VH-VL binders against Prolyl 3-hydroxylase 1 (P3H1). Designs and how they scored, part 3

Target 1, 115 residues: Prolyl 3-hydroxylase 1 (P3H1), of Gallus gallus (Chicken) (q6jhu8r557to671)
Amino acid sequence: SHLVCRTAIDEKQEGRSDNSHEVHVDNCILNAEALVCVKEPPAYTFRDYSAILYLNGDFEGGAFYFTELDAKTQTAEVQPQCGRAVGFSSGSENPHGVKAVTKGQRCAIALWFTL

## First folded at step 4 (VH-VL; framework fv_ciduvectamig_arm2)

Design d51 (from c9 with light chain G31K N55D)
Fold by ESMFold2-Fast, scan of step 4:
Structure d51 (fold): chain C 115 residues (1-115), chain A 122 residues (1-122), chain B 110 residues (1-110)
Amino acid sequence: as target 1 above (115 residues)
Amino acid sequence: QVQLQQSGPRLVRPSQTLSLTCAISGDSVSSNSAAWSWIRQSPSRGLEWLGRTYYRSKWYNDYAVSVKSRITVNPDTSRNQFTLQLNSVTPEDTALYYCTTDYPEYWGFDYWGQGTLVTVSS
Amino acid sequence: QSALTQPASVSGSPGQSITISCTGTSSDVGKYNYVSWYQQHPDKAPKVLLYEVSDRPSGVSSRFSGSKSGNTASLTISGLQAEDQADYHCSSYTSSSTYVFGGGTKLTVL
C-alpha cells in the first residue's frame, strides 16, 4: 500500500494546469494514442482490484476521475471525503486520474488486491 | 522505509568485470511491488540508467541498449541484495554508481544508495 | 549525449519562478506519462521531486510543479529560494522498457 499526499497549487501557479495524478491504468501500460493497455511487465499485471481511501477532507479539488482509454474523455468523477473509499477493477476498463488540489493537502492510501 | 547500502571494489582494470552489491533493508528484494535498478553518473554522460531486476511471478531483467551485451543485474533473496556485473570494462565506464528502487506505480526512483565511485584504469 | 534535452543552466532570483524543459521523442516523453524529476545537491544522491509528470511525493514543496505537452515535459519552481540551487534531472520510461535521462540543468539562485 502507498500513502500519497498532494498539495494545493497557489493562485500564481494555477495557469500551469498541474494535475495531481495523470491518467493511468493500475495493471497494464496505457497507450492512449493507440487506445490499448498492454498487460505486461513491469506493470503489476496480477492486480485485480484497486481501492483509494481518503484520509482527510480539509482540502478543495483533488477529485478522482475515470476516462475512456484515450485518457481524455471523462466518464465518472468521485468527490473526495474523509473516510471515503473508491473501489474499482485494476484493468483497462478503469483508466483514472486525480484532478489538481486547489486548497490544502489531499492524503489518500492506495490498496491493491489479487484474486 | 527502504534503505540501500552499496559495496564493492572502487578500482577495476580495463577488460575486467566491475562488480557491485546493493544490500536492502526495509523491503524484500522479491517484493512484487518494487523493482531494483542501477544508475551511473559521469561528467561526460550525466545520469545513465543501466538496468533492473524485479519479481512479478518470476524474475525479470531490463537493460539499457548501451550496456545490454555486458551487463547482468542479479537478485539474491537469501541475503536480500542485488548485484551489478559489468563485463569488459573500459575507461568510459568510470562513474559514480548508484543502486535504487524503481516503482512501477510511479515509474520513478524513490530511494537511492550512497553511491560508489568506480575508476577504470591500469 | 543524453537522450532527453534539458538546458545546461537556468538562473533566477529569490521569489521568482523558473521553468526547466525536458524534450524527448514520441517513444518516451511523448508516449508515456512516466516522467520524473530529481533534485541533486553537491556530493549527494539525487532526490525525487515529481513522478508521472506532476505527482509530488510526500514532503515535496508545492512550489515544485510539472506539466507535459507533446514531447516536452516542464518543471516549474515558484517562489524561488536559495536552497533550490542544485542540479535538476528529468527521466522518462521508453517503449523499450528502459529509462532515459536528460543532461541535467544547473539552477543558480542569485
Scores: ipSAE 0.010, ipTM 0.662, lowest interface PAE 9.8, mean pLDDT 82

Design d52 (from c9 with heavy chain N32D)
Fold by ESMFold2-Fast, scan of step 4:
Order: sequence, then C-alpha cells, then structure tokens
Structure d52 (fold): chain C 115 residues (1-115), chain A 122 residues (1-122), chain B 110 residues (1-110)
Amino acid sequence: as target 1 above (115 residues)
Amino acid sequence: QVQLQQSGPRLVRPSQTLSLTCAISGDSVSSDSAAWSWIRQSPSRGLEWLGRTYYRSKWYNDYAVSVKSRITVNPDTSRNQFTLQLNSVTPEDTALYYCTTDYPEYWGFDYWGQGTLVTVSS
Amino acid sequence: QSALTQPASVSGSPGQSITISCTGTSSDVGGYNYVSWYQQHPDKAPKVLLYEVSNRPSGVSSRFSGSKSGNTASLTISGLQAEDQADYHCSSYTSSSTYVFGGGTKLTVL
C-alpha cells in the first residue's frame, strides 16, 4: 500500500498542462512511441491487480483516466469522490494516469495484488 | 528512510582497478522492489549513470555502454551493501562517485550517498 | 558529451518564473514517461525534484512543476527565490534499459 498526495498547480504555471501522474502501466515498461509494454525487470512484473482509494473529495481536477498504449488516446475517466475505489488489472490493457489537481490536494491509497 | 553510506576518497593509478562500497540501511539490498545504481560526476562529462544491480527472483545487472566492458556492480547480501568495480582506469575516470537507489516508483534516483572523490593520477 | 540537451545557464529575478528544457530522442524522453529532475547546490549530492515527468516527492515545493511534449521535457520554477540558485539536471530511462543525463543547467537568481 502507498499513500499518494498531489497538490494543485500554481497559477504562475498557466500554459503548463502538468499531469499529476503521467500515463504508465503498473507491471511493465511502457514505450508509448513503440506502442508496447514490456513485462520484464526492473518493473514490478508480479502485480496482477491494482486499486486506488480516494481519501478526500475537497479538491478540483485530479481525475483518474485510462488510455490506449500511445498514452494519449483517452479511453475512460473516473471522477474523484471521497471513499471511491477504482480497480483494474495491472497489465498493458490499462495504461492510466492522473490529471492535474487544479485546486486543493488530492490524497489516495494505492494497492497492488498478486494472483 | 533509506540511507546510503559510501567509502572514503580514493587515489588510483592508471590501469588499476577502482573499488567502491555503498552500505545500505533502511532497506535490504535483495529487496525485490529496489535497484541499486552508481552514478559519477565530472566537470567534463557531467552526470553519468554507470550501472545497477537488483534482485527479482535472481540477480540482474544493467550497465552503460561506455563502461560495460570494464564495470561490475555486485550486491553483498550478508553485509547489506553493493560495490562498484571499474577495471583499467584512466584519468578520464576521475570523478565524484555516488551510489543511489533506483526504485521503479521513481524510474530515477531518489536517495543518494554522500559521494566519493576518485582521482586517477600517476 | 551529454545524451540529453539542456541550456548551459538560465537566469531570473526573485518572483519570476523560469523554464529549463531537456531534449532527447524517441528512445529516451520521447518514448517513456520516466524523466526526472534533480537540484544540486554547491558541494552537495543531487536531490530529486521531480520524477515521472511531473511527480513531486514529499517536501518539494509546488513552485516546481514538470511537463513533456514530444522529445522535450521541461522544468518550470515559479516564484523564484534566492535559494533556488543551483544546478538542475534532467535524466531519462532509455530503450536499452539504461539511464542518460542532460548536461545540467546553472540557474542564477538576481
């Protein structure tokens, strides 16, 4: 388990669309240009299932989203809600990231499971 | 949480072997979620990643192409440390050498040792 | 020389914002979201400022932010303070399972 908190981007960084967490895959090495995710060390290849649990809802932005292997084409988005959990398989079928937090602080617990 | 403690300064002659040790506290060198790297810094070359060792059911090593023929990064599980061995040194190997952690959560170097000054000179 | 290209120096005044670029290729910065930024004060080891392009470790000010477009990653420092005067280094994972660094950028404040 891993507690993760992300803070809002300052107004002085307008014109920067910084993601709170860039698109990645939890159990392989994603090369978004080559459109492959290689399940080999040093990645945590033993992870089978991932979950995140939102600990608060008093922030703006910070949406969890899924993409294709190109790390650009969004396929789904989950809005944060206190007590909401998002579960998904850890492999190349679920590249995911977290959009910028625009106000306040987003805190969540990340969990990983092995079959 | 993790702390890395390096061996002291080294003076080596050209053609000899450089050996440095990094002692680990706060994690196990054989942790299957960690990796252990060596990086050096010189005015002429800046920061250079040299190589790493890590355990994932067995031990692995990765090395930078520029040093691959001369370098070994070895774990020592009994002392909870890892070492750098660099063969056939030249004056161009003169640098400040750092040991670092390389956790896949970072894909980069989150904890650094204090650094060891290595001078290669006759 | 360095595999990643950074400007040798940048300067700014207190309160301003500055941006440092880090340009690689499709086999490092362009291919992976595994770009890190390090701050180094004189006679000290580098300290991680950002990892995976934009993530801040605990204790790193929100004045530091990161982004990436194509083969170029950027570090932006807003509200410049005197203590930000330091060297800044970028690194990236590569398709060869190695890491490469930029040449470093000296930031002067005032």
Scores: ipSAE 0.132, ipTM 0.757, lowest interface PAE 5.0, mean pLDDT 85

Design d55 (from c9 with light chain Y99W)
Fold by ESMFold2-Fast, scan of step 4:
Structure d55 (fold): chain C 115 residues (1-115), chain A 122 residues (1-122), chain B 110 residues (1-110)
Amino acid sequence: as target 1 above (115 residues)
Amino acid sequence: QVQLQQSGPRLVRPSQTLSLTCAISGDSVSSNSAAWSWIRQSPSRGLEWLGRTYYRSKWYNDYAVSVKSRITVNPDTSRNQFTLQLNSVTPEDTALYYCTTDYPEYWGFDYWGQGTLVTVSS
Amino acid sequence: QSALTQPASVSGSPGQSITISCTGTSSDVGGYNYVSWYQQHPDKAPKVLLYEVSNRPSGVSSRFSGSKSGNTASLTISGLQAEDQADYHCSSYTSSSTWVFGGGTKLTVL
């Protein structure tokens, strides 16, 4: 498993106000200006599904969100909740990022699956 | 835990082939979730990625443009290792050579071998 | 020469914060969110500190953080400690499906 923790202090010290993790796609290389996501090595093109499991909920900000291929137009947002799991396809349908944590610490486990 | 152990000659003459081996423990060289790279560090303190081999339903290789015509990175499934072969070396190839790996959890180089200082001189 | 530009050296005092920049082009740092940072102590192999711009491997202190704006990625070390004295290297994926590195930055804690 892949444990990821971020704090509001991390965000402030980096000068990050909008995102703690920039928009990307899990199984291809996203070029947001060209509006394409290319499934080619070395990307892990075999990934079919992704999941995030939230380990806590006592923080503010840090929302997981989805965008169009332009990495700017938000299409959905998931509110973190302790014990909540979010599953989604790893492909170009689900470019996603994480908004800045504004208070406390966000911890989650990321998992990837193949068929 | 993955461990990488390097071996190979430390002195190579100009025009010859530089050959290094990286033995893997803790994972399989044919793991669908790993990539196996060679990186060198020049005496000027710069790191340079040279190439990789990896298995994704079949074997793939990627190579840096600067060495592409001279380099081969090959897996050996039976010995669970991978090798670097760099042809027609010059003194500019003198460097500390590392083997390293990448996993799905990292889009980067997470485990490194001990390094091998290779000198190219007559 | 190195493909990515880093300052040759930076310095700070214990408890302070320092930032190291890593500047590339739209074909590497600007085009992809695949920037990683490595710490290297003398006579040791590099150790991954950050990957995908800002993610920390398990066991890496939260004092290390990463960000990216346009063609420039940054590593920030807060609460600077004596053991942070080391060389720091950035790396980025490229449009040619390769990896490139910066020239490295020597951090002195004084």
Scores: ipSAE 0.000, ipTM 0.570, lowest interface PAE 13.4, mean pLDDT 82

Design d56 (from c9 with light chain S26R)
Fold by ESMFold2-Fast, scan of step 4:
Structure d56 (fold): chain C 115 residues (1-115), chain A 122 residues (1-122), chain B 110 residues (1-110)
Amino acid sequence: as target 1 above (115 residues)
Amino acid sequence: QVQLQQSGPRLVRPSQTLSLTCAISGDSVSSNSAAWSWIRQSPSRGLEWLGRTYYRSKWYNDYAVSVKSRITVNPDTSRNQFTLQLNSVTPEDTALYYCTTDYPEYWGFDYWGQGTLVTVSS
Amino acid sequence: QSALTQPASVSGSPGQSITISCTGTRSDVGGYNYVSWYQQHPDKAPKVLLYEVSNRPSGVSSRFSGSKSGNTASLTISGLQAEDQADYHCSSYTSSSTYVFGGGTKLTVL
């Protein structure tokens, strides 16, 4: 398990759309330009399923989102909510990132499982 | 929290082997979620990543091309540490040497040892 | 020379913003979202400021932000303070399962 907290960008950076976590894949090394995800060490290739559990809801932004392998074409988005869990397979079918937190602090627990 | 403590000789003669040890606390050297690197810093080359060791069902090593023929990074599970051996050193290997973590959650070097200045001279 | 290109120096005044660039190739900065930035004060080990382009470790000020476009990653420091005067280094993962660093940028706060 891994506790992750992300804070809002400061007021001078308001209006920027920097991601809180850039698009990646949990069990392989994503090369978005080449449109490949290579399942090799040091990536955690043994991960089969991933989950994110939100610990609070008193922030703005910080949406979890999925993309195609290009790390640009968004396929889904999940709004954070205290106690909400997002589960997904860890492989190349689910590239994902976290959008900027625009107010407050977002805390979540990341969990990974192997079959 | 992970802490890294370095030890080893600070003066090495040309053609000898440079050997440094990094003692780990706060995690196991054989943790499936860890990776352990050596990085050096010199005025002529700046920061230079040398290599790493890590355990994923078996031990793996990755090495920078510039040192690959001379370098070994070895884990020691009994003492919870890892070592750098760099063979056939020259004065150009004079540098400040750091051990670091590079956990795949970060894809970067999140914890650093204190650094060891190694001088290669006669 | 260094594998990643950074300006040798940059300067700014307290309260201003500055940006430091880090330019590589499609086999490192352009290919992966695995760019990190490090701050180094004299006689100290480097300290990670940002990882995976824009992520801040706990305790790192929100004045530090990161972005990437094509083969160039950028570190922006807003609201410059005297203690920001330091060397800044970028690094990237590569297609050879290695890491490379930039040459470092000396930030002077005037």
Scores: ipSAE 0.153, ipTM 0.759, lowest interface PAE 5.5, mean pLDDT 85

Design d57 (from d2 with light chain G31K)
Fold by ESMFold2-Fast, scan of step 4:
Structure d57 (fold): chain C 115 residues (1-115), chain A 124 residues (1-124), chain B 110 residues (1-110)
Amino acid sequence: as target 1 above (115 residues)
Amino acid sequence: QVQLQQSGPRLVRPSQTLSLTCAISGDSVSSNSAAWSWIRQSPSRGLEWLGRTYYRSKWYNDYAVSVKSRITVNPDTSRNQFTLQLNSVTPEDTALYYCARDYPEWSGYGFDYWGQGTLVTVSS
Amino acid sequence: QSALTQPASVSGSPGQSITISCTGTSSDVGKYNYVSWYQQHPDKAPKVLLYEVSNRPSGVSSRFSGSKSGNTASLTISGLQAEDQADYHCSSYTSSSTYVFGGGTKLTVL
């Protein structure tokens, strides 16, 4: 339930131009070469739903995106907007990542739910 | 602009408690996407991950089996820092100690920011 | 004793390619695609070079590539340059929510 902020300066200092966060699945370990996602530690397998809430919109880049299990074929993208939330199931149907911030600072809150 | 700054005693006597602090700037110790780790390096053992603390609705810790009975990694949200406490030290705990950020859930990025390192000598 | 096995040293000449192996078990390297490689120059903290087996942080040269087969991950450096002389460490997540490291490999550029 806490705030996560990334800046364009942070991305450049870390050598990132493509992604702030690489593609993953929230409740299992993704093996993109084998096209499987395994529910076991160290993943938080108890997660059922995930949500991201954008707290500002005065930045560039930082888009949230979904892929196939190969972690490369993009299936959807959510443009950041202040007050926008994106919700999704935490399982293998929704591999996702976050593209690099190219200007300014992106702040969002991430939440995970168990049923 | 994430910086990790380490502080703590550089000399510790055998059987005492080793205590180090890592101050965080540019991120929050209670970030729900990050975890905060201690790693040490010695000529005899190389790099050893010791443990981490992280916030996900409540605080969690994970510890390496080799130190689990002696180690505590604690967050301090008011000062945006976290600490290593290692009890009952022996000369084998002599090492260069690093704090670092990792992302166990969001990506397998590994440890993307490291502190400057603190050499701790355990000697009488 | 390191949990992951790396050669103690490798060497090469400028312009050549070298490969460093990192061998674990079916409960770490063989189980997850969560293998990272770190470059460490003398008196500096390690710096992440590759993550999730083969992904490069932006700004890391395409001369660095990673792969995995069974329980062995490999780092390949092509077009070897003098500044590549450093220690290289591999790391993997384990099934017990911990990390393990290799013993490190000293790369000498002759």
Scores: ipSAE 0.000, ipTM 0.526, lowest interface PAE 16.9, mean pLDDT 81

Design d58 (from d2 with light chain N55D)
Fold by ESMFold2-Fast, scan of step 4:
Structure d58 (fold): chain C 115 residues (1-115), chain A 124 residues (1-124), chain B 110 residues (1-110)
Amino acid sequence: as target 1 above (115 residues)
Amino acid sequence: QVQLQQSGPRLVRPSQTLSLTCAISGDSVSSNSAAWSWIRQSPSRGLEWLGRTYYRSKWYNDYAVSVKSRITVNPDTSRNQFTLQLNSVTPEDTALYYCARDYPEWSGYGFDYWGQGTLVTVSS
Amino acid sequence: QSALTQPASVSGSPGQSITISCTGTSSDVGGYNYVSWYQQHPDKAPKVLLYEVSDRPSGVSSRFSGSKSGNTASLTISGLQAEDQADYHCSSYTSSSTYVFGGGTKLTVL
């Protein structure tokens, strides 16, 4: 497991990304312009399945979302909720990111499995 | 809550093996989410990551290319610690050595807990 | 010396804003959003300040922000305070599945 906490950014802070996690794929390096995902370092190519578990719900923003390989076309979004788990294949079928946390702190555990 | 405590010789002679130990409290060396790294700091070379060990159904190691031929990072689950062994040391290996926790699956997350550091001098 | 290039020193006055750059290559800073920043006070181990370019660990002030453009990552500290006087180090993951660090920047708050 891997525990990750993201904290809300002051709206006046310069240089902050709009996303807490940029769109990526868990087991390959995404090239959104070429619409390919290449299995090479630093990606952990042995991952087959991914899961994320929300540990709290007392924050705003921080939604988990999926896109097409272009990293722009959103295909799904999961609203955070304490105890909610999201499971998905680690490959190029599920490019995903996390939107900015706008208030409070979002904590989640990430898990990866090899079949 | 997590603490890393370093121990080992502070003076090592050229050509010998440097051996340092990092004792972990508040987490397990066999944690399936964390990894355990060695990093050193010198005035001439700054911070240098040396290598790590971690458990994911089996043990893995990753090493920096510059030290790969003479470095070993080993876990000890019975004592909840991990060690650095660096062979054939030279005066260039004189540095402040840190152990630290990192996360291979989120390599951008960085090192969140560090030991206090051990100054190792390589001299006759 | 160091794989990533940082200015050796920067300075500012209380209340001002300063920026520290960290320049690498397309195989480290430019290739991935895996840049971390560390604050180090004298005789202390480094403390993680930012990770994945711009994310803050819990407890880190919103005065610290990060960004990246091409092969250069930047740390900006707004509203400078006396306790910000420290060394700042950048780090990046590489295409070889290793970490590299910058030479460090000494921040003086005058």
Scores: ipSAE 0.000, ipTM 0.547, lowest interface PAE 12.5, mean pLDDT 80

Design d60 (from c7 with light chain G31K N55D)
Fold by ESMFold2-Fast, scan of step 4:
Structure d60 (fold): chain C 115 residues (1-115), chain A 126 residues (1-126), chain B 110 residues (1-110)
Amino acid sequence: as target 1 above (115 residues)
Amino acid sequence: QVQLQQSGPRLVRPSQTLSLTCAISGDSVSSNSAAWSWIRQSPSRGLEWLGRTYYRSKWYNDYAVSVKSRITVNPDTSRNQFTLQLNSVTPEDTALYYCARESYEYWSGHYGMDVWGQGTLVTVSS
Amino acid sequence: QSALTQPASVSGSPGQSITISCTGTSSDVGKYNYVSWYQQHPDKAPKVLLYEVSDRPSGVSSRFSGSKSGNTASLTISGLQAEDQADYHCSSYTSSSTYVFGGGTKLTVL
């Protein structure tokens, strides 16, 4: 498990004004131009399922979103909400990123499972 | 679909409190995908964003530095409306006041002010 | 005065293209892709024309396009029509979680 807290200040320090996390796939290396995701190191290839648990909702931005393999065409977005848990497969069907936090602090626990 | 209807006095004396109401239809003042703003417009200063109120697990306010010490933006969930109170007004507060909705798609689509009220011209004079 | 800098006026003839600039700082336009453009006809409330720099609301003509480079956002109107004559305002989200507006640009279609 991994506790992740992002603030507007953290985004400034990391130089990530548009996204807290760029689009990626949890268990393979995404090549958006070729529309493939290759299951090799340094990716965590052993991950089968991912989950996010939101610990608060009193912030702006920080939305979790899914895309097609092109890493540009958004397919879904998840509204953060205190106590909300969202699960998804770690593979190439769920490329995802996180939008920048623009106000306050977003805290979530990230969980990965091997099935 | 969503409409904002403004009401309130159009003449306020210097040193008094300017008070306006914005009634919302077609959306909820406590919507987690919206924020509710007040903006004013004058020939000398153009458009000025004044402040907002919004609900994200609890109520929040943000205010422009220029008015922060005098302004309150309050929601009223029972009447589905929000208000502007601006204390200690001077003739420089004479302006056309608008309420507006900030819209968010899944809390990340930042549409700016996508719905505006009709505007209320408020004159500050004795 | 306004926090974002726009030219006071711009003019063009029907069928031409014009561009309006909106210059801010690294704490607003340069930091966020949350730049909006508003069109305002006389005695009317502003109407959102573009949001997130370049996205168009439903019903807004593709003649209106937006871009951003560094601290400057730009609105381009192609194929000018008489009804485009209006005031155009830019706005940006800020690192203080507020909005700021430009001074507005009066477009005259000659």
Scores: ipSAE 0.000, ipTM 0.552, lowest interface PAE 16.0, mean pLDDT 81

Design d61 (from c7 with light chain G31R)
Fold by ESMFold2-Fast, scan of step 4:
Formats: structure tokens, sequence, C-alpha cells
Structure d61 (fold): chain C 115 residues (1-115), chain A 126 residues (1-126), chain B 110 residues (1-110)
């Protein structure tokens, strides 16, 4: 497991205002222009299932969202909430990103499973 | 703060094995958010990426085609370091050798080589 | 010769802008958005300046920007300063799961 904390100041430091994590796929390299996701190193090609657990809720922004392979067409969004978990398959079915944290600090634990 | 410290012989004879070590502090060689690379620099070839080792449920290695038959990049979890072994060296392998961390975000792609060792000038000569 | 093509040198005066190109193939720069730029001052290790074409690590000035079109990535430095005088290297991920570098560009600030 891995603890990930993002703050409004971290987003500004990285020169990123739109998203805390850009749209990606957990087990392959996404090419949004070509609408393909290729399973090749150094991507974590062995991942089958992903989960994220929110550890706090005292921040603004930081919503988890899913898209089509174009990395633009949003298909779902999950609002952060302390103790909320989001589970999903790690493959090309679930391109996802995290919107920018606009106030406070977002902390979550990321987990990956292999069959 | 992550730091990389290089060590190893600076003079190697033709046909022998070039061996360098990169000691890691502030991170783990088995970190799932990193890969550990060797890169060399020479006036004639510029910068050349040689290979990497990384842990993603098991250990993986990737190597540049030009050195693939001669190179091994190995992790040592007990000493928190990784090594370069380059077999059958020739004078063309004379270069400044760097170790570096490739940084990855767990849900995203590549942050490039964000930490570099100090460099080791290796001369291949009799 | 390097896998990615960069001009050997570029020059500018303080306050001006310069652009350095990095041209590869459809199997590296043209295929992936995994292009990095490194700044190297004499007798020092390279330092990452940009990653994933246009993203800046913390502490890198906004005067440095990156872009990509087809098989060519570009680094633009605006408001040139004396301390920008250095060698600049581009790098790209490849379809062989390796990285390749450009030949490097020496920037002179006159």
Amino acid sequence: as target 1 above (115 residues)
Amino acid sequence: QVQLQQSGPRLVRPSQTLSLTCAISGDSVSSNSAAWSWIRQSPSRGLEWLGRTYYRSKWYNDYAVSVKSRITVNPDTSRNQFTLQLNSVTPEDTALYYCARESYEYWSGHYGMDVWGQGTLVTVSS
Amino acid sequence: QSALTQPASVSGSPGQSITISCTGTSSDVGRYNYVSWYQQHPDKAPKVLLYEVSNRPSGVSSRFSGSKSGNTASLTISGLQAEDQADYHCSSYTSSSTYVFGGGTKLTVL
C-alpha cells in the first residue's frame, strides 16, 4: 500500500491547476489520441485490481473521476469522503484521474492486487 | 531527500568487466514509485541510457540494444543499492557513468530522471 | 550519433527567447508523451528541467516551457538569463521500453 497526500500548494508547485493526477490507466501506457492502452514496461502490467481509500474529508476538490480512452469524456465521478473506498479494474476499461485539490490537503491509501 | 552515491574502479582493462555500485539513501531500491537506471556520457556519443532495474511485484530489467548482450543491472535490497556490470569492455566504453532514479507517480506516468549520482569517470585502457 | 536530433548550439541575449528542437521517430517522440529535458552545467550531473513534454518539477522557473508536434519536441526558454548558459539534453521513451537521448545543445548567453 502507499500513502498519497496532495495539497493545493503541491498543485501550484508542480505548475498544475486542472488535475492532481492526469488521466491514466493503472496497468498500461495510455495513448489517448490513438485510443489505445499498451501493456509494456515500465507500466505496472501485472496489476488486475486497484483501490483507493480516503483518509480525510477536510479539503475541497480532489474528486476521483473516470473517462473513456480519449481521456476527455468523463463517465463517472466519486466525491472524496473520509473512509470512502473506490475499487476498479486496473485495465483500459477504467482510465481515471484526480481533479485538483483547491483547498486543504487530501490523503489517501492506494492499493493494487494481482490475480 | 533522496541521494545516490557511486563507487567502483575508475580504470578497467580491455576484455574485463566494468563494475559500479550506486548506494541509495532516502528511498528504497524496491520502491514501487521508482526505477533505477545507469546512463553514461562521452564526447563522441553524448548521453546514453544503458539499462534499469525496478520492482513491480517482481524484479524487472530493461536494457539498451547497444549493450544488451553485455550488461546486467542488479538490485541489492539488503544494502539498498544497485549495480552495473558491463562485460568484455573496450576503449569505446570509456565514459562518465551516472546512476539515476526514474521517478513515477503511482497513478500516472514518468517524471524523468529526477535524482542523479555524482558520476564516475571510467577509463578502459591497458 | 544520437538517436534524437538536436541543434549542436544556440545563442541568445539576456531577456530574449530561444527554442531548442528535439526530433525523433514515430517509435519514440511521436508515439509517447514521455519526453524529458535536462539542464547540465559544466562538471555537474544533468538536472531534470521538464518531464512528460511540458511539466515542470518544483523549483523550475516558468521561463522554461515545452511542447510537442508530431515527431518533434521543443524546449523554449523565455527571458534569458546568464545562468541559463548550459548544455540542454532531450530524452524520450521508446517502443523497446528504453530511453534515448539527443546529442545535446550548448546554449550561449551573450
Scores: ipSAE 0.012, ipTM 0.653, lowest interface PAE 7.9, mean pLDDT 84

Design d63 (from d5 with light chain G31K N55D)
Fold by ESMFold2-Fast, scan of step 4:
Structure d63 (fold): chain C 115 residues (1-115), chain A 125 residues (1-125), chain B 110 residues (1-110)
Amino acid sequence: as target 1 above (115 residues)
Amino acid sequence: QVQLQQSGPRLVRPSQTLSLTCAISGDSVSSNSAAWSWIRQSPSRGLEWLGRTYYRSKWYNDYAVSVKSRITVNPDTSRNQFTLQLNSVTPEDTALYYCARDYPEWSGHYGMDVWGQGTLVTVSS
Amino acid sequence: QSALTQPASVSGSPGQSITISCTGTSSDVGKYNYVSWYQQHPDKAPKVLLYEVSDRPSGVSSRFSGSKSGNTASLTISGLQAEDQADYHCSSYTSSSTYVFGGGTKLTVL
């Protein structure tokens, strides 16, 4: 499990405006131009399922979103809410990113499971 | 309803300091969600952003590299205003100067949503 | 140079659509979705028309739309009207926490 807190100020200082986390796949290396995801290090290839749990809701932005393998075509978006969990398989069927936090601080716990 | 009202000398001699004030109504200069910027416009250079001041637990400034050695943007919380000081002016600093409310981080509107009326400053001897 | 590249002028007729481009680099337009467009009528301060590439402030007509591809942002004005005749300026946030502006585009409605 990993606790991640992002603030609008921290992301501005890092030079981020588009995303808190760029589109990726949790258990392979995504090549969006070739439309493939390769299971090799440094990816954690043994991950089977992923989850993120929002710990607060007093912020703006920070939406979790899914894309096709091209890392551009958005397929779904989940609005943050305190206590909301997003669960998904860690493989190439669920490329995902997190949009920038635009106000306040977003804290979430990331969890990964191996079957 | 936020309004910005500019004041200051319109004629400045070369080598002197250009000083302008922007008075804010309807918002606070120490607002945690806004920043306060100066921009100038001239026929030869177009629009140039010069610098900003903003409060986020402490006061911050950001300045354009072209003026960084000569510029200060200062807030005044008691009068709810902010000022531009530009040192060692030359005729190239002749421009229409604007103050504006700005959002340089990811809160509210991005860019400059409220502008002052503008002050034409001429630098000549 | 740090200026964004815009065409100096563009023209159209009432009811037509026109597009104005704004080209930067991978450290400004290509990196951040902090692209704003400003409309400026003669002897007036600039007015924000679009922010975050494509978002409209309250009161701005849906005839104004924005997009971005790579290092180029675009403003499109559909159903062109006489009052759209103005100067249009793009700006982008930069990796040094500053703004850069384009040279401006004069739109003439013929």
Scores: ipSAE 0.000, ipTM 0.545, lowest interface PAE 16.7, mean pLDDT 82

